Miniprotein binders against q9bqp7. Designs and how they scored, part 140

Target 1, 240 residues: q9bqp7
Amino acid sequence: VPQNWFPIFNPERSDKPNASDPSVPLKIPLQRNVIPSVTRVLQQTMTKQQVFLLERWKQRMILELGEDGFKEYTSNVFLQGKRFHEALESILSPQETLKERDENLLKSGYIESVQHILKDVSGVRALESAVQHETLNYIGLLDCVAEYQGKLCVIDWKTSEKPKPFIQSTFDNPLQVVAYMGAMNHDTNYSFQVQCGLIVVAYKDGSPAHPHFMDAELCSQYWTKWLLRLEEYTEKKKNQ
Key: E = the ipSAE of ESMFold2; O = the ipSAE of OpenDDE; V2 = 0.75 times the mean of E and O plus 0.25 times the DockQ between their complexes.

## First folded at step 10 (miniprotein)

Design yb62
Fold by ESMFold2-Fast, scan of step 10:
Structure yb62 (fold): chain B 240 residues (1-240), chain A 94 residues (1-94)
Amino acid sequence: as target 1 above (240 residues)
Amino acid sequence: SREELWERIFELIEKGDKEEALRLLREYIEKYPDNPLALFIVADLLYDMGRPEEARKVLERAKELAKKTGDPELIEYVELLLRLIERLLEELKK
């Protein structure tokens, strides 16, 4: 029960295909300003439990790998994630983008991992596109909006070597998805309604990716939790 | 309440009062025995306090409970700490 509740879905928008929708996926650039991003809000409002586990994991990894080894490990994780997202954007983009693709980006185990998911993805509406919630004043950069098994979804692509809190927080992933969804549904740069989410966890060894589908009811539940995190962030800023 | 005990434990850990945190964790585990994370935190604190043999015993219990309750992420934390404890114990034998 957030103090300043706002609906995730826009009653003025339709779930149905609109003839005026652009045929090319939207890619609105992210213009950074003083408005907080979804990832910043979530990072600044972690629970004491999450902070404890993250700090202990960092300390233990440094003990195992050394300072330089830990830096190399985290750098490699970052680069793998970046390359995976670049490859997916290339695969899902129109033919002109595909002609420029780096073959090495398409050869990773992560891309092999998501092949069975990609077969069910069509009707791409947005790729690596900025969203802003005009009323709640937050921004984000979503990975993809497309139909998954016939349902329009905000799709978030995740890489996992093994669950590590620095690399992936499973508890906050649904919050990211619904935060992007709510922003897009109220952003004047977009004309359609998204009611579903999809988190796809891809694996480095090529093992089949795990899809976590979120229907409208589940998205509404996580939206309430996102609003609480946003209020906590706002309150924290006023007190500092 | 459960949540009040949980919050208090983390406050004590942040303040560096590890002995009092362990006391409350033992109280928490006695009342709520099906939380593998609580056992992990006990082991983590014991390791930090230079008590690796006790930490290992508690970690083995944490791993078994995590497998039973379906917490694969926690199992990764347990395995990392177990490797460090085993390394430390081997060094102490020398």
Scores: ipSAE 0.405, ipTM 0.776, lowest interface PAE 2.3, mean pLDDT 83

Design yb63 (at its last fold request DockQ between E and O 0.47; V2 from the best seeds 0.61)
Fold by ESMFold2-Fast, scan of step 10:
Structure yb63 (fold): chain B 240 residues (1-240), chain A 94 residues (1-94)
Amino acid sequence: as target 1 above (240 residues)
Amino acid sequence: SREELWERIFELIEKGDKEEALRLLREYIEKYPDNPLALFIVADLLFDMGRPEEARKVLERAKELAKKTGDPELIEYVELLERLIERLLEELKK
C-alpha cells in the first residue's frame, strides 16, 4: 500500500477512437531533464535479490567469455534489440516506405517470431513516443500503443535468447508497462485512455513469441507495485 | 521471519561472509524448500569457494526445482554456472 496513491486510469478519458483522431501515430520526442525516467527509477530500486543476480550473471559471463567477449556479447544484444524495435516501428508506421535496409531488418528471426502477434495488432496510436506523468513527475519512452485483439494496449517488445512463457519471467517489464500507461493517461499530449498492457517476448531462432496480456485488473495490481518503487526512489533521493 | 532471514543472507553475501551465508541458506532451505533460487545461490557460493563437486550436486537440485516451479529465468543462470563448473572440473583432472 503506497503512501501517496494515485489512480492509473483517468476517468475523464475514453479508449474508443474519435473521428478526429489522426491517422498517423504520435511520436513525441523524449526531453532529458531532472525528472526521473521509468528505467532510472526501476534501476535505482532493485531488490537485493535482483542486484545479486545481475552482479553474478555479469561475473559468470565475463568468466565464460572474457572481458572482450562479454563486451562484444552485450553490444550485439543491444544492437539486435535496437534493430528489432526499428523494424517494428517501420512495420507499424503507415507512412514508412520500404527500402533495402528496412527489408533486411524485416528478415530477422525476431520479426518471424512476432508475425502471429502482429496479425492481431491494428489501430496504432503511438510509436516510440515520450510520456510524462505530470502529477507524479516521471517520464518514459514507450514502444507502441495499439489495439491487440480489439483492446487498446501499451505494447512492449522484448528480445530474449531464453523462453519466457510466464509473465513473472519478464522481471520489471510489467512495472515498466503500467508506468508508461499511467503517464500516458495523465499526459496532456494524449487524449485517449489505455487500460491494458501487452509484453511480447520475441526469440532469435524465430520460435513463436510469447504474448503476456495484462487486463485492467492486472495493470492496477502492478500499478500499486510501481507506485511503491517510485516512493522508494523518492525517499532514496531525499537521503542523498 | 522468512523475509528477515532472506535479507540477512544477502547482507552476508555482500559483505563477503560466504560461510555464514551458506549456513543461513541451509537453514532457509530446510524451512522453505520451494525456492529454487536458494539452491542456486548455495551452488554459486560453493563454486566461488572452490568446491565445484558440491556445487554441481546442489545445482542439479536447483535445476530440477526451477523446472518444476516454472522459473525459466533461473534456468538460464543455472545453465551458465553448470558450464563453468564442468569446465573447472575438467581442468582439475588435468
Scores: ipSAE 0.595, ipTM 0.878, lowest interface PAE 1.3, mean pLDDT 85
Fold by ESMFold2, look of step 12:
Structure yb63 (fold): chain B 240 residues (1-240), chain A 94 residues (1-94)
Amino acid sequence: as target 1 above (240 residues)
Amino acid sequence: SREELWERIFELIEKGDKEEALRLLREYIEKYPDNPLALFIVADLLFDMGRPEEARKVLERAKELAKKTGDPELIEYVELLERLIERLLEELKK
C-alpha cells in the first residue's frame, strides 16, 4: 500500500463542466520544469520483465531489418503516432482550428479505425493539454477530455498494428490515464474534474478500434497502483 | 514463491547467466505450465545460445498458448523470433 496516499478526486470540485454551452477546449501549454512527467515515472519504474521484453524486441528487430531498417521503422511508427494525434486534435476542434486542418492528416487507417468511437464522443473540454499535480509533484500532457457515451472521461488514444483486446495487455496505459486524471483534478488551471477514463486502441489497417472504459471504481484501483509507481520513482531519485 | 522464482530468473538473465536462467525457467514451467511468456523466454535464450533446433520446438508450444490467450504483443514477439530461427536454420544448411 502507498505510504502517502492521496485522493484521486477533489471534493471541492464538481464532476460536471462549469459551462452549460460548448466552449473552446482547454489547451494548457506544457511548461519546461524539473518535476517528472507521467511517462518518465512509468518508464523509469518498469519491471525487469518489461525491460527484458523491450530490449529483446529491439535486438530482434535489428537482426531482421538491420540498423538502418530499424531506424526507418521506428521513425515511421513515431511519425504515424504523431500524425494520428494531430488529426484527432484537428477533428475534435474543427471550428477553432478549421482553417489550419491538413486534409492529408485525416487520411489514415488509424482515423478510419476510430470513426465508430468518435460518434460517441461529445462535449470536448480539453485537447493536448498539460496537467500538473503540485502536491504529488508530477506533470503530464493528456490527449483529450470529453464525454464518451454520456460520461466525462480522460481519453487516451493509442496506435497499434495488431489488436489489443484486453486492458491489462496494454502496458501501463491505465496508470497513465489515472495519473492524468488525478493531476487534472488538483490543477488550478481546471475548474472541473473527471471520474472516468477511456483508452482507445486504434489499428493501422482501419479495423474497428477497441475502447477500454474505466469507471470510477476501476480508476481508484489503478490510482493506488500509480501512487506505488510514483513512490518507487521518488525513492530511486533519492538514491542517485 | 512464484514471484520470487520469476524475479530470480530475470536477475540471472540481466547478468548473462543464460544456463542458470534456463534451468530455473524449466523449473518454473513445470510448476506453471500454461505460461506462454515463460516458454517464449526459453526459446529466446536457446536462440541466443546457438541452439535453434531446440528453440524452434519450444517456440511452437509458446505460439500455440499465445494464440489461445489473444495477447497480440506476445504473438508479435513469437512470430519475430520464429522468422529469425528459420533464417538461422537455413544458414546452417549452407
Scores: ipSAE 0.660, ipTM 0.909, lowest interface PAE 0.9, mean pLDDT 84
Fold by OpenDDE base, look of step 12:
Structure yb63 (fold): chain B 240 residues (1-240), chain A 94 residues (1-94)
Amino acid sequence: as target 1 above (240 residues)
Amino acid sequence: SREELWERIFELIEKGDKEEALRLLREYIEKYPDNPLALFIVADLLFDMGRPEEARKVLERAKELAKKTGDPELIEYVELLERLIERLLEELKK
């Protein structure tokens, strides 16, 4: 049980957007502060097993590809992910704010992969927007807040070359999503709250993306795990 | 505890005591035979020790179990190690 329990949902906020749904998605810039990001918390609280496996993978990949080959591989993976997020931001942004759509960004297997998910996405409220949990002292940059199949969700877009049909295969992504939810629900920059999460795993080959929907109950379960990770991070930092 | 045992195994690997790590892993596998991760680590250590034939044999079992668990990351690691083992075996035949 977390020592510093805090609710994921804010009882003071209504689930119903006030009628003034901003026609334009929120894009709050991430401020570089001493406050740890969600990503940093998760990275610094990986298990010894997780760290070990990642290091072994890296070593073996270098053995297979060589050092330069591995650098190229990692660069390409990063670039593909970045381009995918840029393309999604462009797609989900209101047409009036669309700078010249680089049509080349839209021609990817990943974009093809998520088309069936995008059909169910509406009511975009935030894109690439910073969230801060003032009480728990962490920050994050969320990909998207929108309605998925009529439910307001924090949506996190992931790229994969391999199928991830199960939410358990997404590692700490559920924790990231609920961390963003909890922060947003208590961030004064937002007037609404979210009760659901969605992880979308897009595939390079254009095969249908896997949506991993997280209802309020599942979000609450992962929230407890997130709080434990945050506590572990805080303790590690005190001992440094 | 299971956790303490894993910690000790990782410490041994970090120190380069691969033989003792293998011993503990084998003991673990005897108690928990359906752990694909443990089998993978055994195969990986055997590979590092220049024992690719033994590594291949253990990894085959790890692969079968990993596929049953549906862990795509572990499957990826297994497949990577398989390619490396096969490459090493081919080099040793020359």
Scores: ipSAE 0.701, ipTM 0.918, lowest interface PAE 0.7, mean pLDDT 90
ESMFold2 (binder alone), look of step 12: mean pLDDT 80; pTM 0.761
ESMFold2, fold request of step 13: ipSAE 0.627, 0.630, 0.562; ipTM 0.901, 0.903, 0.876
ESMFold2 (binder alone), fold request of step 13: mean pLDDT 80, 81, 81; pTM 0.759, 0.764, 0.762
OpenDDE base, fold request of step 13: ipSAE 0.660, 0.676, 0.658; ipTM 0.907, 0.912, 0.907

Design yb64
Fold by ESMFold2-Fast, scan of step 10:
Structure yb64 (fold): chain B 240 residues (1-240), chain A 94 residues (1-94)
Amino acid sequence: as target 1 above (240 residues)
Amino acid sequence: SREELWERIFELIEKGDKEEALRLLREYIEKYPDNPLALFIVADLLWDMGRPEEARKVLERAKELAKKTGDPELIEYVELLERLIERLLEELKK
């Protein structure tokens, strides 16, 4: 699907977004729907390479840790990621929930890892908020929309556990970010235009997080690839 | 093309034609020597085919190339397979 049939940026929205719009909610809850999520589309359209690597990793982790050890490992990774996102939502929320949150959530290695990135984040417009592309019929739950170094970005927070592969959460990340961006830009619940993305990879040991900034041109390039994945998903579902 | 050759390799792996996949992987590596993932897949197939000593040698090459090219995700896959191979080889000594 050519990009010019379904643009990532909405021509009806300003290229100069407002600093804030109090009529736009910071958080819209994700409702269960027949409409596919970004995550579902990506999971159902993995390349043979991605499937191969994931299958090998699972088999070998089970061999190393045992079945119960593998379940404990994956549960811990999930819980750490969930707590990291909860802490970031609390820290970035303008609703003064920070002081009432668990202090241990705010002192994790992952939170230490992102401190230098957070200093450059301001003008928060959305947190853990649902987006829907009304024309392309997909939904998602984005982490954050805020200004990073003065540019409005869809920001995706990722945790990395160094002794284990994190390919499951990272290598489709640019597609995930632009899918959320395109959805938000065409979702009537929002009024602003986002043209940039930021993927922040945080480290468990507190090592400085790596920011991967995506300008408008790079976002447009990944948008074309996302449209191909979405088309592949749609065709697979029609034929089942 | 590079992409067609890469896809064909995975089709062969999926079909279980590991020897032919290995042949095409070696051809791919000769043309594109800076891809540590290709070396990792060679090691992976050798281990699956019951050739752990050969797998270990190729894994060492994959790891050093991954460090040079800056692929930390692949290094994690390599180290997991290294631990399993070393564990197997140690038990085979007995």
Scores: ipSAE 0.467, ipTM 0.816, lowest interface PAE 1.9, mean pLDDT 83

Design yb65
Fold by ESMFold2-Fast, scan of step 10:
Structure yb65 (fold): chain B 240 residues (1-240), chain A 94 residues (1-94)
Amino acid sequence: as target 1 above (240 residues)
Amino acid sequence: SREELWERIFELIEKGDKEEALRLLREYIEKYPDNPLALFIVADLLYEMGRPEEARKVLERAKELAKKTGDPELIEYVELLERLIERLLEELKK
């Protein structure tokens, strides 16, 4: 689908807050639906290169760790990521919205890694919140919408045990961010517009996190690629 | 042409035609020497074909180029394959 039929930004919206905006961050629950999620679209439309690399990685990790060791490894990675996101939600939201924070995780390497990024984050508008593009019919669950260095961003928090100083090192993450952005900008549950993205890669050893800022031009470029992936998904789904 | 050659290489890998994939990969690398992933795939195929000594040499080149071009994600794949190549080489010595 041509990008000019479905722009990422909504010209009728502003990134400035108004009196109708909620005073607390939005947290709309993601409900199970037949409408595809961003992560499912991306998973089902991987390039041959991406499929090759993922399959080789899985095969070889199993060779190195054994099947049980591989399950333990992937479970630990998932749990670490989940706890990191829960800690960030606790830090960025009013205490009232989260029952109790894990103070041991708040002192983890990953949280230490993002401290310098968090100092530049303010004006939180959404946390762990569902978005839906009503025209393009996809949904997603974004991590955070907040001002980073004064600019309203869709922020995606990632954990990694190894350095990722370049945006291309974040795989499909830029597509994920712009998909959420486009959905939110056209979702009736939200009244503001986001034009920037931020991918933050946190490190287990506490090394300073790498922020990958995406300005409006870069977001528009990745939006074009996301539309192609969504079109590919739709075509494959019809033919299955 | 670059994209067409790249796609043909993966089609050959999917078909299991590893020797022809290696031939096209060598041609690709000659024309486009700045892609560390191409070197990684050569090492990968050599490992799968039971040629770990050749795989090790190419993989070291892939690692060096990945560091120069700023592809730390590929380095994760490189290091995993490096460990498996060393295991295979030790096994073959026995």
Scores: ipSAE 0.589, ipTM 0.873, lowest interface PAE 1.4, mean pLDDT 84

Design yb66
Fold by ESMFold2-Fast, scan of step 10:
Formats: structure tokens, C-alpha cells, sequence
Structure yb66 (fold): chain B 240 residues (1-240), chain A 94 residues (1-94)
């Protein structure tokens, strides 16, 4: 059991819309401070397997592409991911949907990949929005909170050049999703309850994206694992 | 136990004791033949140790098992190492 145990769900909140809920999706800006982000906690507590695979991949890619080629590759991957998230925010935002800032963002293979998922997404409540867990002292920036097939979800959009048909292949993505969920459920900037997660892996070639749905029980299981990672982070920080 | 042997292997890898890690990995694979990551690590260590012919053979087994167990992320690492092994073997041929 983790020392800093805290429930993922807030019994005082509902997933049903209130009359007082804003008609426009929330976009709370992320402000830097001493409090660690979800991504920092996960990066600082990678398993030995994750560290080995990442370091080997980096070394082997440099051998294949050269140092400059590797820098170009990683820059391109980052840029493609950024463009994909920008396009999704534009598509899902009622205020900005018709503002054509860059048509190229809407024509990528990644956007083609997620079309069948987007058809099942509605009731958007938050986009590119900051969350903070006041009690557990961590922050994050989530991609989207919306209904997927009628269930309110924290939705995380991922890009990949290879198919990922199983949730196990999404690395720490389930932990990231539940960390955002737990923070949002206890963040005073939000009034609703989220109990489900969705990880959507989009493909560059336009192949149909794979949705990895996480029900409340699965979210609770990953939440316990996230709490252990957070505890590990806290212990490592005290020793530095 | 399986968990204890797996943890010991990772300790050896962290310490850079490649020969002993390889020995325990072979023992692990013989007892637990369902882990494509273990086969990949053997191939990676063999490549790093200048044994590309042996690395190629083990990596082929890792690829087959990864496809059967549904690990597309590991397949990316396998294919990258495959290309590097073939490049090295071609250079040695010359």
C-alpha cells in the first residue's frame, strides 16, 4: 500500500452536467512552480526495463541516423505530435473550430486515423487544461475531457508510426491518464467527476486509430500504481 | 522464483556485467520461453559484445515471439537492431 494513499474518485461530485456548468470547454493555463508534473514524476521513476530500452533505442538510432539525423528525427516526431494535438483542440473547440489558422493541421494522416473515434466524442468539458492535486502535490496538463460513447473520459491522444493494439504497449500512458483524472476530481477549478479514461493511438499512415478504454475498475487499479510511482519520486527527491 | 531471477538479471545489466547477465538470461529463457523482451536483450548484448551472427539468430526468435504475443513496441526495437546487425555483417564481409 502506498503511504500517500488518497481516493481517485470524489464522492461529492457527479459525472452528470449541471445547469451551472460552462457552455465552453475549460482551458486552465498551466503555471510552473515547485510542484512536480505527472510527466516529471514518471520520467524520474522509470523502471529498469524502461530506462534500458529507451537508452538502447537512443544509442541504436544514433548509430543508424547519425547525430544530426537523430536530432532531425526527434524534432520531427515532436512537431508532428504538437500539430496533431493542435488540430484536435481546434476540431473539438466550438469557439475555434471554424477559425482556419492552418489547413495543413487538419489534413494529416494522424487526423484521418482518428476520424472514426471523433464520431463517438461529444460533450467536451476541458481542452489542454491544467490540473492540480492539492493534497498529493502534483500538477499536469491534460489533453481532453469529453464523452466517449456516452462515458465521460479523460482522453489522451498519442501518435505512433507502428500499430499499438494492446494497452500494455502504451508504456506509462495509463498511469498518466489516471493521474490527471485523480487531480481533476479533486481540483477546485472543476466541478464534475471523471471515472473513465481513453488512450487513443493514431497512426501516421492514416490506419484506424486504436482506442484503449479504461473503465472505473481499471482506472482504480492503475491509480494504485500511480500512487506508488509518486511515493518513489518523493523518496528519491528527499535523498538528493 | 521467476521474479527474483528477472530482478537479478536487471541488476547485472545496470552494473555492466554483460557476461553474467547473458548467462542468467539464457537460464531464464530456458525456464520461461514466453518473454520476447528477454530474447531481445540477449540479442542486444551479443551485438554489443561483437557477436553479430549469434545476435541475428536470437533476434529472429525474439521477432517471432513478439509478433505472437502482440508487442508492436518491442518489434520497433527489434527491427532497428536487425538493420544494424545486417549492416555490421555486410561490413565484415568486405
Amino acid sequence: as target 1 above (240 residues)
Amino acid sequence: SREELWERIWELIEKGDKEEALRLLREYIEKYPDNPLALFIVADLLYDMGRPEEARKVLERAKELAKKTGDPELIEYVELLERLIERLLEELKK
Scores: ipSAE 0.391, ipTM 0.769, lowest interface PAE 2.4, mean pLDDT 83

Design yb67
Fold by ESMFold2-Fast, scan of step 10:
Structure yb67 (fold): chain B 240 residues (1-240), chain A 94 residues (1-94)
Amino acid sequence: as target 1 above (240 residues)
Amino acid sequence: SREELWERIYELIEKGDKEEALRLLREYIEKYPDNPLALFIVADLLYDMGRPEEARKVLERAKELAKKTGDPELIEYVELLERLIERLLEELKK
C-alpha cells in the first residue's frame, strides 16, 4: 500500500457535459520543468526483471538487424506511431482539416485497424493535452479524452506489430492511463471528471484493434499501483 | 529467498559469470519447474555461450509454458531468440 495515498477521482466534479463546456477540444501545451513525467516515472521504476529483459531484447535485436538496422527499426516504429497519433488527432478534431501526409497514413493498416473503435468515439473534450498533478507533483501528455460507447474515457492509442488481446499484455499502459486520469481530475485547467480508461492497440496489417476498457473499479486498482511507482521514484531520487 | 536468488542471477549475468548463473538457474527450475521466464533465460544464456542445440531444446519448453500462462511479451522474446538460434545452427552446418 502507498504511504501517501491520494484519491484518483474528484468528488466535486461530474463527467456529464455542461452548456459552459468549450465546444473545441482542449489542447494545453506540455512545458518541460523539474516535475517528472508519467513516462519518466514508469521508466525509472521498472523492475530488475523488466530492465534485464529489455537489455537482452536490445542485444538480440542488434544481433538480428545490426546496429544500423536496429536504429532504423526503432526510428521507423517511432515515426509510424507519431504519424498514427497525428492522423487520429486530425480525424477527431472538428476544427482541423486533414493534411496531405495524413492521406497516405489513412491508407495504412493502423487507421484501418481502429475504424470500428472510432465509430464508437464521440464528444471529444481534449486532444494531445497536458495534465499536471500539483499535489502529487507529476505531469503528462494524454492522447485523447472522449466518450467511448457513452462513457467519458482517457483514451490511449498504441501501435503494435504483435497481438495484445489481454490488458496485462499492454504492460504499464494501464498505469499511464490512470496517472493521466488522476492528474486531469485534479488539474485546474479542466473542469470535468474522468472515471474510465481505454487502451486501443492498433495493428500494422489492419487486423481489428483490441480495445481494453477500464471501468472505475479497475482504474482505482491500477491507481494504487501507480501511486506505489510514484513513491518508488521519489525515494530513488531522494537517495541519490 | 526467491527474489534474492533472482537478483544474484541477474548480477552474475551482468558480470559475465554465465556458467554460475546457469547453475543457479538450474537450481531454481528444480524448485519452480513451471516458470517460463527461467527457462527462457537458460536458453538465452546457452545461446550466448555458443550452445545452440541445447538452447533450442530449452527454448521449446519455455515457448510451450509461455503460451499456456499467457505471456505475450515473453512469447515475442522467445520468437526472437528462436530465429537467432536457427540462424546460428544453419551457420554451423556450413
Scores: ipSAE 0.520, ipTM 0.839, lowest interface PAE 1.8, mean pLDDT 84

Design yb68
Fold by ESMFold2-Fast, scan of step 10:
Structure yb68 (fold): chain B 240 residues (1-240), chain A 94 residues (1-94)
Amino acid sequence: as target 1 above (240 residues)
Amino acid sequence: SREELWERIFELLEKGDKEEALRLLREYIEKYPDNPLALFIVADLLYDMGRPEEARKVLERAKELAKKTGDPELIEYVELLERLIERLLEELKK
């Protein structure tokens, strides 16, 4: 699919809030559907190189940790990520959370890691909300849409055991962010336009999170790459 | 082309033809010395083939290049393989 026919930004939308915009952040539920998710598209269009490296990584980790140790490792990584996202949704929600729960959330190393980023986040418009690109027929569940340093962003929260100081170290995350952005900009459930992305990598030891800001130009560059991955997925599915 | 040679290498790796893959990887590295991943794959193959001393030397080169090119994901793979190579070398002393 050509970029000229499917632009990431919608010229009919603005980034300014309307009087009719809801006072609480949107949380549209993800409906079970045959339409592919962003994550599914990316997983099914990995290069032979990416597949090889992932397979080798799994085999080498199993050699180091044992099969049970590897299962425990992957389960812990998953659970930590889930708890981190739940904590952030709670913190950024305008609704009051339970004080005991809030205290436990603030004690996480990952939450400590993002404190300096959260100080620059305001005007939350969506949290854990479903997006669908009606024309390109893909869906996703984005983490957050809010202003970061005054710019409306699709914000994606990531956890990592090791530092990720460069955007290239986050691999497909930029593609995921722009896929959500393009979908939201063309989803009738939303009325605003997002032109920027932000990937925030939080660390378990509380070390300061690395923010990777994506301006409109960078988002457009990754959008072109996402369209290629989506086309590959469509062709692969058609041939199967 | 570079892309064709790179794809052929992975085709050989998928088929399990380690010796031919290694030959093409060495040819690739000579022509395109800026890819730390190619060095990493050579080290991984050498480890898999029971040649840990050679693997160690190539892996050090991969690590240095990966740090210069800013590929921290590859550094994680390198460090994992480094630990396994050292473990194998220690076992061979017993």
Scores: ipSAE 0.507, ipTM 0.840, lowest interface PAE 1.8, mean pLDDT 84

Design yb69
Fold by ESMFold2-Fast, scan of step 10:
Structure yb69 (fold): chain B 240 residues (1-240), chain A 94 residues (1-94)
Amino acid sequence: as target 1 above (240 residues)
Amino acid sequence: SREELWERIFELIEKGDKEEALRLLREYIEKYPDNPLALFVVADLLYDMGRPEEARKVLERAKELAKKTGDPELIEYVELLERLIERLLEELKK
């Protein structure tokens, strides 16, 4: 598994709880600068296959819904995803009380979908928190770092209209997770080590969410692929 | 190579040479029969070329193979194209 000179895991860090860890999850704000985000790198390095599928999907959806209908659809998908992430941040924040939570955010089918996953989530260390890989010069905003079934994970929450029971179907999501993980493991704002990932795909109709767990070996495999995408992005930027 | 042939197919699609892309896709499928995405691309091109009967046949094969190989994301594209093919077939009856 080649990682060049940039390993995903930091040998100087522990994945065990530290007595000095704060009881409140970390929430480092994302700083706007010229350093590329994980999502920008992935968007700018899509394969010809991915570009073709996205273009056809847009064209076919416009044929089905009309141009105004398509804009409404994409706006609604974005808004629902945003609200789902806000609700999860509220639920997982230990200082939030039930009376302080927006009840409308908690009523969605997506929140119902993830209930069985949330039962296995504890020890939240970071929520909606910025990460930066100091050496590789990329940034990101991760959703959550918490223990899932006793394993410290970078957790990425996704919404979907359709079931996605296999990790192969999650598009670039595994690359996002490992990119955030590698950045956090080398970011001076954090002191702990994350070696596992979790992608949770929630469904609008409330059907049970699918968890896609990524162990350390799988994370290392996807890290190699992420490094290739990052190198491709850097090469394209030089030719701009 | 497999990757070179795959890239060449999409280059032809980008240039609008749909007949040549279709020819290479059929060669690709003959060499690599277990790729449901290749079948989907054939169906998509056939639909785009006004050949919905042929598109439907190939799309049914793509859907079955996608279910067998565990590609639920591709099934979303398949279902969208299925609806459009049925709509086109209804319009052609008029």
Scores: ipSAE 0.470, ipTM 0.822, lowest interface PAE 1.9, mean pLDDT 83

Design yb7
Fold by ESMFold2-Fast, scan of step 10:
Structure yb7 (fold): chain B 240 residues (1-240), chain A 94 residues (1-94)
Amino acid sequence: as target 1 above (240 residues)
Amino acid sequence: SREELWERIFELIEKGDKEEALRLLREYIEKYPDNPLALYIVADLLYDMGRPEEARKVLERAKELAKKTGDPELIEYVELLERLIERLLEELKK
């Protein structure tokens, strides 16, 4: 149990759209400052087990691919992920932003992989947008907020070369999603409430993406774990 | 006790005391036989120490247990190490 518990959901907010909501998805720019990001908190609070596994994975991959091959592999993974996110932002943006679309970005196997997910996505409210938790003092950059099968979700798009059929396969991704959700729900730049999460794992070969839907109860469970990681980060910072 | 032993194992690995880490890992596995990650770490250390035949046998046990416990992430680590062990063993046959 975290000592400094704070609710993930804001009782003053609704998940239903109202007439004053903007018709164009929000895209608040990320302002870098001394406030830690979600990714920094998670990276600085990995368990000894997680650190060991990550280090060994890197060493074993270098043995299989060579040092240059590993560098190319990681660079390609990063670039593919970036292009995938750019393509999704383009696809989900209103028609007035079509000028930014690159036809080549829309033809990847990753985009084919998510087609069945995209048909169930509508009501986009935010894309590549900054969030800040004013009380808990952390920031993040979320991928997307939209309705998935009628439920407003923080949606996180992931690329993978290997199947991820279970939510446990996605590592700290559930913590990232709920951290963004809690921040958005308490960020004055936003007026709505998000209670659900969705992690979508897309595959390079076009195999159907795995959607990992997180209902409000599951989000609350991961939120408690996120608060513990944030508390660990704060304690480690005090001891430096 | 269990958490203290688990943390001590990682301390020894970080320090480079691989033989002592293996000793404690085997003790851990005897007391807590349902953790496929512990078997994976044994196989990984044996591979690092140039003992691929022993690593292969332990890794097979890790793979079987990981399938039973439903740990899909660990299976990715297992398969990567399995390929490296098999490659090394084939080279040693030559």
Scores: ipSAE 0.510, ipTM 0.833, lowest interface PAE 1.6, mean pLDDT 85

